# Miniprotein binders against SET domain-containing protein 9 (SETD9): the designs that were tried, part 6

Target 1, 299 residues: SET domain-containing protein 9 (SETD9), of Homo sapiens (Human) (q8ne22)
Amino acid sequence: MPGRLLRGLWQRWRRYKYRFVPWIALNLSHNPRTLRYVPEESKDKVISDEDVLGTLLKVFQALFLNDFNKQSEILSMLPESVKSKYQDLLAVEHQGVKLLENRHQQQSTFKPEEILYKTLGFSVAQATSSLISAGKGVFVTKGLVPKGAVVSMYPGTVYQKYEPIFFQSIGNPFIFRCLDGVLIDGNDKGISKVVYRSCNGRDRLGPLKMSDSTWLTSEIHNPLAVGQYVNNCSNDRAANVCYQEFDVPAVFPIELKQYLPNIAYSYDKQSPLRCVVLVALRDINQGEELFSNYYTIVS

## First folded at step 2 (miniprotein)

Design HG6
Fold by ESMFold2-Fast, scan of step 2:
Structure HG6 (fold): chain B 299 residues (1-299), chain A 80 residues (1-80)
Amino acid sequence: as target 1 above (299 residues)
Amino acid sequence: SKVEVRIEGSDPEYVRMIVDWAVLIAKYLGGEVEVKVEGDKVYIKVEGLSEEDAKLLAEFIRMIAEELGVKVEVRIKPEK
């Protein structure tokens, strides 16, 4: 549990923090991008919240239907208002009839990146960056990304402004800072991975997961959940995507929440879940690497 | 001063976490770091630290290891 592990670490940190303060201060001077001021102009949204929601629902619904054989089992545990949306498909699954269509559906499963392409007209994936020592980057692997399209999501644990994140932040280049001070820890390793998995295990509705944890693995279910690997723009590489904050509305379909690659560190019934999307600033061609505006990244 | 760390734990993710933090902090303090993996045990040697920095690193490692339930042996030795 994150509560037990982090509470103990923070109790010990409060006792010893004054011994660490001098070199923490020195570290800030060597990493000007870390804990920097976020300019107010970065608040400008590229597209509407309605457009973001529409895109996410379109992609997640397609992923849900592609995996319907497994999802139909989960639907049995959900309210009639949710099941009724899929009543015709459920009737076919529950008949137990040997139909060519059932065998065709079983054998006609598409990879998540293929579903993304069929749904939005493009696909993205992580690969070795075009930058010499940058490690991973994100590329348009198929199709064309039109200006204003949602290209990816920034996965990870969501921390409110005053929640403890110190140990997760050590040597972690994948912490995104929101304008209101909310942080998203997209690191797929170490204590960050342990925290996300713990929160994912905490938040369930019976057999239904309320967040996607597959971005922590090699088999990603939500192909958009690669945003933390998008490199910052540079003198040689202009930004072609921009970060945009998005709050998940209360009306978001419960059966599709399993595709959201974010989870709150602390349970809060009143606050919507914060997500971050990357939006195309121009048309992006197949084969191009994504580069983000660095103003909102804490790395 | 020299800091020698021996890490032994049943959870490989927590062991890796302690190793990564120890290496990062040791390098930040200006130490020369050597890591050796032998079977299920990890050894870390840090040289070139002041006595105060060596004590700080050792205490940090003990603190996180105790909280994560990982067995560590941390020794501080004078350098030649």
Scores: ipSAE 0.012, ipTM 0.329, lowest interface PAE 8.7, mean pLDDT 77

Design HG7
Fold by ESMFold2-Fast, scan of step 2:
Structure HG7 (fold): chain B 299 residues (1-299), chain A 80 residues (1-80)
Amino acid sequence: as target 1 above (299 residues)
Amino acid sequence: SKVEVRIEGSDPEKVRYIVWLAVMIAKELGGEVEVKVEGDKVYIKVEGLSEEWAKMLAEYIREIAEELGVKVEVRIKPEK
């Protein structure tokens, strides 16, 4: 009797040490053929935490500077330790206001996806997947993604092992399971959307938001925050990205936290915020769709 | 198939969480659930599940209990 497909899939999960959640049990009854698993030996990080941090800081700083007129207003309400990092830019901004008396000058702010291209040499966006019935997918829309690049981030509410996620997990294909049992709910609708917005409203430093909520809207501020729409690889679509877990360090600039597309379900100051990035396994050309080899989502 | 669970732990919140998850999953899978509390031990009986779902439920309970550091014993038996 050991030859049944569902039993075989469950035994593979046990070998890979993944936490089992209710939505997985429900989805196995409907679509067992869509599941892909990562072997135990493939759990190692592809790039260093320093490389992830460096990439995120580079992109977020560029986004921050792109709309510095708005950000300078927010900086006026923040501690001197934050303002001092931008004193030279604030002085130029003050002098620049007088130069903007030219009535023929258009104030041009770049789109987030254009900033991404300028900083990393590529841009990504969600669109209709090349796979029939897969719904959304993520594509390289401009430039070239080099092997080892951070291509996107998995947005959503971060749940610790014991935190209640049951109702959010039913029929939800956007729950990412970390190797340590932490879950990220990247669903942009229903109860999942309400929970994220509630947490975002809870966590504030005056006018400064501590997380990005725009991934829940049509106007995305962090162009990397599309990872939940990356489809699983298949026999006819090889994987070109993999998921990598990243903990936000305590030294992360507070003014840049507004671009992090993740927020903790519980207000716990002791634990670092968990994020998940997608890293390129090879060079990816313009027009290619992203496919992951890591099974933590049921599509 | 029938799934019988015995839970033993000193942390009532963690035990309650495991009980809640087991009950909700079992009901979602179409099982009939009975819970009995005896001192610091909790017994759960689930009936009406296929062999596949009984196996998956048992593994889920074991994995969650291990993660939370709660002692659990799970047995799968044929129904009558």
Scores: ipSAE 0.000, ipTM 0.159, lowest interface PAE 12.5, mean pLDDT 76

Design HG8
Fold by ESMFold2-Fast, scan of step 2:
Structure HG8 (fold): chain B 299 residues (1-299), chain A 80 residues (1-80)
Amino acid sequence: as target 1 above (299 residues)
Amino acid sequence: SKVEVRIEGSDPEKVREIVDYAVFIAKWLGGEVEVKVEGDKVYIKVEGLSEEMAKWLALLIRKIAEELGVKVEVRIKPEK
């Protein structure tokens, strides 16, 4: 509810207003509230950028085809170079539409989690963590995750080093800090949710969305977009995934950008879109919870 | 209340940062935002905010402008 959200954020602001000036100065030059710790022995990248891209394209293409009835309307408004990739499917659909005059069509589609399973051999989902008081966690719900697989993505609004993030940072455990100072705000509540939706509404090409916003809802379309709920490793729980930064290449298919769960805060298109994936450090079996080897301040 | 912002700056990136922040906060607070560019000056008008929310918006814009060294004039007026 918007009224309830606005009231809650106003109460938070009143509580923290006297700390605002010092924080805004720090936010412009430093990020003292977000720490990313990488052990000396750890590697920054476990798999190649080509492997990450290949995995994302495979999953997103399958999601696109699974929802083709809706996607075909968008294709009619895209350049011929994009439309021609789906010409055979468009021809079949046009014939089907002409044949069925007064019958309500059921969209015969698989659930996103099932598409993920058919595509990569496993599914993941958020649930109550095995850790006492940790809240949410992410589990392998079906299949087997092989070592080196992209198992999740860290969704959220992407902030450059000096962009304002003060209100979003208040009590927010879901801000991920990249090595170059870029921040990703993966909080699905409050002001963070409003910011992401605003940016998503800004960046459109007609009916084509340029980012996925469904990770903010109960009906998630990109089943990988649960990375912010992966808990940090501990003495009792060894890490089985690691964070890896990925920049979306300029050649990325425009019709598949709607599945990327990240969007830039600023209007500038100067830098490529930053994404963060979680990569398996070992084979992970069905039923196991995911734990990361990077330390992030959570409170 | 109505909030009127005038931004004067030679650094387009810093000006854009203030504009983006002001527009974001204003919309989030439920305000209607209009932005106009006239030469090296940017004008932002926000309508539909309560007096209390308008005061917070003005405070935030002034503080970020001060930290970035950009000249900003912020005025709050009653709506009629």
Scores: ipSAE 0.000, ipTM 0.129, lowest interface PAE 17.6, mean pLDDT 75

Design S1a (from FB with K2T Y4V L6A E32V F34Y K41E L45F E47I K71E Y73E K77E)
Fold by ESMFold2-Fast, scan of step 2:
Structure S1a (fold): chain B 299 residues (1-299), chain A 80 residues (1-80)
Amino acid sequence: as target 1 above (299 residues)
Amino acid sequence: STVVVAIEGSDPEKVREIVDRAVKIAKELGGVVYVEVEGDEVYIFVIGLSEEDAKRLAKEIRKIAKELGVEVEVEIEPEK
């Protein structure tokens, strides 16, 4: 006759084991994102949801305007309230001539990393990690990341609690576990890649994309979508970023959803899309690699 | 083997110290650690240990709990 606490412990372990046994058995090692501990009384958000939203909108708007020649076609299918935001730029496109000296149409398109730099004062990119045998890492390639800045996003397919992820979890170190049990599969290969592309195709509205799929390719449109490659901190490498969960609000501009590097596995109009951002814990200089921790506690 | 741990305490600092120390030891032994927080209770599950290492971990966790004056329940689920 064990005590209630002990019996409850075994009942919780049996439920936990049933829920996660396939994932535990097949991708057990080197997925420290699932081993995160946060006490209930802790504040796990370093910056406000409004600050996250403001940063994402600023970057995505700049990316949209940088690619306006292609985006102008998509605008024709959107409501007048959306088109009116861009009416001056649309008028220029419809004229068919932009430059003096009777030149052909010219558009100077900046690389996404350059747009990020012009927008936030820094740029980030994946490269070979400074850690021996760690593979890829994420570095500040230009500028200065100030404390509290959104520095990257964790891309991938979003799975609700109890949704099947068995085959995607095999040998996959890129599954992030949210505090509420929601999972994000950020693997850019294999079955995970196929699943993301299938969900992206499901949610398209003609030529209008409802999520970014370019993080699955060598030509990334959203330069923040590299969060899955950020390595964990160690005794030799202190954490300089932390994970923060963010739900996309209903008022998010439809024309900018194409830059969100996340998509829900199951179609659900009532639930907001879950995203995860990485937020700077201190000022981070050009050339530094990003490192995250297993605990993100701010009192 | 799996080591299952329940910690009950109203002092968040002491609870965090035992969790941090338990997690470090478990990982050093090659185990995979999961932590769940339920009010003033914390549950730790350590998976993938040999029977010998599971017993060693359980002993170390009980020692830490005694040092900190925190109430703990530690049990081992053996292999098939």
Scores: ipSAE 0.047, ipTM 0.586, lowest interface PAE 5.3, mean pLDDT 76

Design S1b (from FB with K2T Y4I L6V E32T F34W K41E E47V K71E K77E)
Fold by ESMFold2-Fast, scan of step 2:
Structure S1b (fold): chain B 299 residues (1-299), chain A 80 residues (1-80)
Amino acid sequence: as target 1 above (299 residues)
Amino acid sequence: STVIVVIEGSDPEKVREIVDRAVKIAKELGGTVWVEVEGDEVYILVVGLSEEDAKRLAKEIRKIAKELGVEVYVEIEPEK
C-alpha cells in the first residue's frame, strides 16, 4: 500500500515539476551561490569562439593520441573519413604482439595533467583552497598560464532555460547560470552525479562515449574539467580568470566528444551543446590559485 | 541524502503545524529545506542530510503526522 501510493505520488510529482520552471528561477535567486549575476556591461566573450575551439581540439587530440592503443579499437566502428585521419598510426598498431606486451607501460607513460602541460605549457589541478573554509580550489601546478589562455572548463549537466532543475538546484552551489538562462550543474555528488551518469549512459555510440564522466571520479581524463572548484574573487583575492560561454559546433570531431565534460539533460534537443570555459585575465604563475569573476547577488 | 515529503490534508492548521515542525527539525539537522503548496498537497524537499539524519527526519515526520491525523508520504534518496 504505502509503496504503491508513493509511486503514484512520484509520477504526479514528475508532472508537477513542469510547473516549477518559474519557481525554480525565483528560488535559485534566493541562493546567491547557486545563481551567478553578470552585469549588463559585462563582456560574455574575452577570446574568439575559434580560439576556444582551437584550444579544446588541440588538448583533446593530444589526449586521444596518448591513449591511442585503446582508441584504435573504437576507430574500427567509426566512418572511413574519421579512420583516414589516423591511417599512419593504425598501420603501426598492426605490430600487435609488441604492443600487447607494452600495454601497461603505455597506460602509465603520461598522465592527463602532463599532456596538458606538453600541449599548452601549463597544468592545473584541484587542491585545498588557500581560503579558510572554502574547501577545494584550483591551482596552476606547473608552467605559466598566459593572458587569454583557456585554463579550465566548467563540467556538468546542461539544462535549457525551459527544463526543470528542481531537486538538483536546492542547496547546490555548483550551478552556473549562462546569460541566456541555460544552467550547468557541476555538482559531483548526490542527485546531480546520478543525473550526469544517467545522461552519459544514454548518449553512448557503442563503445564510444559522447561525453567525459571521469570528472566525477579520482581518475580525471580531461584535466581542464575542474572549473566548478574555482573560488570567487573578493577584495582580498582579485579575479585572474573569467567565465566564457561556448557552443560546440556541429562539425566537432566525433572521436573527441568523449573529452567534453558536459552533456545535455534532454536527449532530443537539436540545439548545440553548451560549454563554459575559464579564460585567463592575466599571466598566472605556477603555484597561484585561480579566482573567478563570479558575481553573486547578496540581499 | 534527500528526503521528499508529500502531505495530503484538508485541515490547513494541522498541515501548517506539521510543515513548521518538519522544517524546524530539518534545519536543526543541517538540511536545506524547500516547501511547495499545490491545492490540498504540500511538498517538502530536504537536501544535505546524512543517510542517518534523513532516516531520523523521516521517522519524526511520520510520528508528527500520526499525532495530528494527517496523511504523509516520505521517500529517502540515499547518496550513491
Scores: ipSAE 0.000, ipTM 0.161, lowest interface PAE 12.2, mean pLDDT 75

Design S1c (from FB, 13 letters changed)
Fold by ESMFold2-Fast, scan of step 2:
Structure S1c (fold): chain B 299 residues (1-299), chain A 80 residues (1-80)
Amino acid sequence: as target 1 above (299 residues)
Amino acid sequence: SVVVVLIEGSDPEKVREIVDRAVKIAKELGGIVYVYVEGDDVFIWVTGLSEEDAKRLAKEIRKIAKELGVEVEVYIEPEK
């Protein structure tokens, strides 16, 4: 412990000062309860990384296949090792069994929310919160969410703890803080929106996008990408979900990265992409609103 | 002047008491208080204080930390 204190408070303050000042000022002035505190002995994960990965791959694969007529064009630009995974489907598409003169049919066969329901047994969506002053909230719109299920993802631009977020933090209640100091800016407006779209354009591989940008629009392709609208628990509203951090592994299929609603602020292929999921703490019924524990800690 | 306080890793209840007492004193001196929590580290900084009031606040925070057996770092940043 003494070794850390000898590092010097001024260097740490200088590192954080320009990053956090507007966000801290706004949080403290609007809600003194937003002082986030981490319990002494915390477990930061409810389910395994393997379970998170399995769920994301299952949903993203279903979304990919639902839009295969469009995705088959992207596959033509990817390595043979990727294309070979879809050879049977590519043969069917090549035979032109679909009406190709359909100039306005750019949409999926099923809506994304329906794909989510068919894949996981439930759907979620944003709507007006049950809390009088909260604005938006997230509800289970169909089906049953079992305990331990990945219910949503926190979308947005991922900032390392040393990266500047000064202007993006002004008037922005949608900045999520990870336990290691990584921030995710899930604001769908203003400079935050511009930054995310810029990063999405930067990281493109030809026609293949490396992240999902549709959460910034009314036509959301990944229906899980609504986590920033989940309201905090309170004495009147118990938490039924908790945040869990997840790093995208190197083995993640490149053709499915387009459904990840997160992108790194700095272009760095060596570091894994940070994502944040919301995991159900109990079975959640249709019609219930989601309420989160801010600390990403279970127990 | 700006007063910056770092509280690193400690009993959460004792840290909460230091924060609450520091915020109260800073507001009584007419300062604007910001609190940031990152993992086990808690930063408090106070703006809008004269150099004399900043030194007084720093002394009181160190006294509170000593009473509770918690180690703190306090830095006073001069105004531009």
Scores: ipSAE 0.010, ipTM 0.347, lowest interface PAE 9.7, mean pLDDT 76

Design S1d (from FB with K2E Y4A L6S E8Y E32L K41E L45W E47L K71E Y73W K77D)
Fold by ESMFold2-Fast, scan of step 2:
Structure S1d (fold): chain B 299 residues (1-299), chain A 80 residues (1-80)
Amino acid sequence: as target 1 above (299 residues)
Amino acid sequence: SEVAVSIYGSDPEKVREIVDRAVKIAKELGGLVFVEVEGDEVYIWVLGLSEEDAKRLAKEIRKIAKELGVEVWVEIDPEK
């Protein structure tokens, strides 16, 4: 009898609501709350993994050097093979008087977005979208983005396909689904924010952080870490970027891991860290908003 | 209002499609959605809807179920 069955469901829901809801989040194998549509053409890589790695290393090395006075403390914790890359700069640091003589502005390190511009020839930032009711969007704020450039990264906590994604999956439009079932939770609020910060605090070597957490704040250190705010294309707004998955290689410099805006939910040395980059499909001019060719079906 | 939905079907692709579409509509109406899977049965709980929006959701779920040939039962509790 249907009516009796439905009454049983209401009794079960009332039990869950008051006893189990804080611990129970339902996540079907392919996350039915956040369905991402990927056109066949978008499944192919636009640029090589070598090009992605080269771009990230170039940007992260520039950020590291811009902050060298602070980073020199971290180098004391690292192997001689790492320190030897920076010996000339460390020698200058030991000669405080010489550093002062060579600095015209003692408090001015460049802003991260200025370092991005100096390194890649463009800068990007989040702002209010040109779309009505879309909230945030990402814009080219300075310079020109050439076709094939890495223009942004999708930040967040990385969940393997076997890992449960709890309450942070509820009403969360910022979950990126990779083709292999890996999820990236790029939400900068609520439980998602707490989870990322917890993982970031877990994964440290003394003062050295293994991931960037500043994308959760108004003071972003990695200026690429704005990818979750890129809006989907529409009939009135053509796509100018696409998502590309990238695995961080084992040979990635340890001192630069602090700029990676992704962290694994569970500590696992056997699997490479998954990242997602956004790659330009055409030349993008200063002032243009970024639009992706992938669709996320959410409320 | 609260909406309780039970879905019965042996075709997991069709069941998944109705769940995905129902969840999308419920979220668009501002509802808080929970989904539970048990064998061939799927249960959906939607909280925080007005009585009008709850009835609209129920109507749309029944329409989708009819299109896909999936059996569905829907109950609305307007007092919660």
Scores: ipSAE 0.000, ipTM 0.296, lowest interface PAE 11.2, mean pLDDT 74

Design S1e (from FB with K2E Y4T L6V E8T F34L E36Y K41Y Y43F L45I K71E K77E)
Fold by ESMFold2-Fast, scan of step 2:
Structure S1e (fold): chain B 299 residues (1-299), chain A 80 residues (1-80)
Amino acid sequence: as target 1 above (299 residues)
Amino acid sequence: SEVTVVITGSDPEKVREIVDRAVKIAKELGGEVLVYVEGDYVFIIVEGLSEEDAKRLAKEIRKIAKELGVEVYVEIEPEK
């Protein structure tokens, strides 16, 4: 092909690369062989949706305020009702530059895991698992996790039951299967990473991000977004966390959506965004590794 | 840095040689590689490389393509 035509195709690819789906992609959402099972008599949820929402808002609000110097620029693009919520902080920012510089540097120096600790009384992080062959695991690095606390979130691209997920499913141990057939692909590598970045690039309002993509990088902004690295329980390692599905409500603050580590594969204005949290089954002490009780049945 | 390569051609043996050699070099540099095929077009996406290694990879891929008489388009994008 001549260079001019090839360059035109590259320009088309660059424009649409974030909507790019493998030509070989097949609808694997109808795979009956692996399904999460919850006994009829037991609820899938340990805590209420209200408690989940309250925890996420508390953490995300703290992260937002810690980064307020940068976030104040984004507020300029949002409705007056949102700006009014931060009116006092914006007024302080419009005063002497030298005084504000010291405050901003103090706030911006806190690591996300330190903000998590200050907000919930504990912090978590990924590290080498205590299991010989498991690779990564998630540990309580500071503080005490009380029973019923939201301790982590399962990041990744959310696929509805009918949506294709072929290449992303090949050799991928990080696909979470919801009870209703919704899938979350939390793999931080390969095609899964490309797909998440594609969706993140699609769903923006100017500089306002509608999802967190930093869980794909070494500099994680939402310290809860490590749930895909939590290992399953075994005879030697009892479960101390469980998964709960959570739908983001319409009342969720738009300026805090940037901390949600999930994004829908297809653009759908009517369906709420599915998230998955990990909830503590008991008090968990500093230094302990998290282990989930996620059951998959094969039929 | 992320390297994206677009290869076009109807000669599958030549295209396969470019892909095989590019994937080998990218993995030796510690990069994560994705290969995707759409009709007569092949896309190679490499992530996790330093800027220096990304430029080296791009240079080697262009050299291989020129040796085989295959047209390629290479783009380097910063990580973030």
Scores: ipSAE 0.006, ipTM 0.336, lowest interface PAE 9.8, mean pLDDT 75

Design S1f (from FB with K2E Y4V L6I E8S F34V E36W K41T Y43F K71E Y73E K77T)
Fold by ESMFold2-Fast, scan of step 2:
Structure S1f (fold): chain B 299 residues (1-299), chain A 80 residues (1-80)
Amino acid sequence: as target 1 above (299 residues)
Amino acid sequence: SEVVVIISGSDPEKVREIVDRAVKIAKELGGEVVVWVEGDTVFILVEGLSEEDAKRLAKEIRKIAKELGVEVEVEITPEK
């Protein structure tokens, strides 16, 4: 009986062989939420692309500078157009190396969450949700989130609507659907984790990483990369953030791409990388949990 | 008989209502139901129905879709 049902499903899939099918039926023994759906009639963008870009560059630049001793080694192997941006800091770094050779200890770097706080005036982190059934949630851990702020990013592998996502879709509640049919697989486990790591290894430019993979670990380098754990709103828990799609522009600094928690499944230099940010709908106070307005499709 | 419902490019709340009502009717008729999403298109596959029950299900789905102003494609295929 189940074999006949799956055979029918595969026959329908063969008609759309270049597209993906997240099967709800294959998730019947698990959480019924397999796909997040954004209404086409919803407001697509709450803030401008320029505001999103400005925020990401500000945070990523601060993270880069916080880790400059390590980054300066990579930077030295990049084109002069990139190195020249940091000429003054490279001069200080060379002086610092001389001091270290004389057994002088350097000051410790700040934690990523502290950099986020110093940069935007708030920090966020995952913790146990205020909803008994939800497991994880995302909270404002420090400071105040102003209305219109980028509070989080939805990490994961980016699939175009014609790309295969069969095995990754089985039992996976962390697939986000964009309005144009692009999917982002934010699952930190199983085959989804293996796929992301594989793509991250594929897209290296020499010593420079082109995406952040640390959201798959306990030591997160981009503290915004927790968006997949933000829970859906309900009648008792009003939405305080919304999802907004963002395409990484071609002019994005190459040395900062290592902080982007997204990677394309297929390597295509002509298409911009799709990212998804979560934007505050109101001022959010320290200690509050984030809740998004989104839909899940269930059988 | 097999019933396939295809819903494309519609309000997700209205699509959810169509899916929920279609799944309920299909299960009441003793059918096995699979629902999946592919881009902007939602597919409902129902298997194990008699020809009469398949036609009844298709008619009810078309009625629900008309009430909600949603365009649907419904195909009935014999399992031979």
Scores: ipSAE 0.000, ipTM 0.165, lowest interface PAE 12.3, mean pLDDT 75

Design S1g (from S1a with A6S Y34F F45W)
Fold by ESMFold2-Fast, scan of step 2:
Structure S1g (fold): chain B 299 residues (1-299), chain A 80 residues (1-80)
Amino acid sequence: as target 1 above (299 residues)
Amino acid sequence: STVVVSIEGSDPEKVREIVDRAVKIAKELGGVVFVEVEGDEVYIWVIGLSEEDAKRLAKEIRKIAKELGVEVEVEIEPEK
């Protein structure tokens, strides 16, 4: 008496096992955090794609303007339609550096965390988790996070459901599984780090970067790119964020792609880049740690 | 043996409760649990159980679902 739907699931499970057999075997033995559960409420998008896009553009535009002296060189490579958005700022630079001379601009631009605070009204950063022996966690360091805000991004190399991830999966707690079987490897060490850097170099157009690689370093340019350090909820710690998948639209500004902390493993310029954001389920106060509604493999 | 559970059209809090209880029982029995979402359905896959433990898990999941008023489908596939 198995239902038609259950028979289809068994066939999909058999295909899934064959597709990811080495990855499954290794991760089940060494990494119980690999597979994701999404509650029925959150399998649908909590906020619109337009809200996600609007937030990312607002933050990335502010980061771009914060270091405009370096970014002006990149604009020389781009079409007039892109340059025209910044022509007033470019005219000031051609007038001479002397007009931009002030004490604050000479010393340092604002830190990325401060830019995030100025644009969204809050900032986040990784620190030692409040959970005993959990290692790193992510905290609201300044301001207030309103319900529905994009609070973080899950960085890393994006693997399509049929692409091999065998060696990168060994002992790696930072592999995120999307609902469609796409994986994101957010590990900042070892083979995973080398793969991301290789893909970043592959896609670079001269001085123009097509993804952010700074999340792999101590000097993070996109302060949202800390999502892999958000701990799972538990009976003692309720979830206050959820994961939401986002595909980068074709109309995304080319000069801002350098802030996207994700890159495709295989070169495919026709497919949209998959990103994952973390969205606030409630208002989150300064000092609170972020906890996600992510369920793990039990071994 | 493998146990598969399908959960459809339920309150998210009740779904979380079913998943949490199923995961705890499966762990106690020494099984490995996968949780997957496809469309509007949530699936729980438990592998590495004996046939006896698979039957116990399936019975307990059905009991939890009945208590919470959630409709679930549970199926057991024996070892190959």
Scores: ipSAE 0.005, ipTM 0.303, lowest interface PAE 10.4, mean pLDDT 75

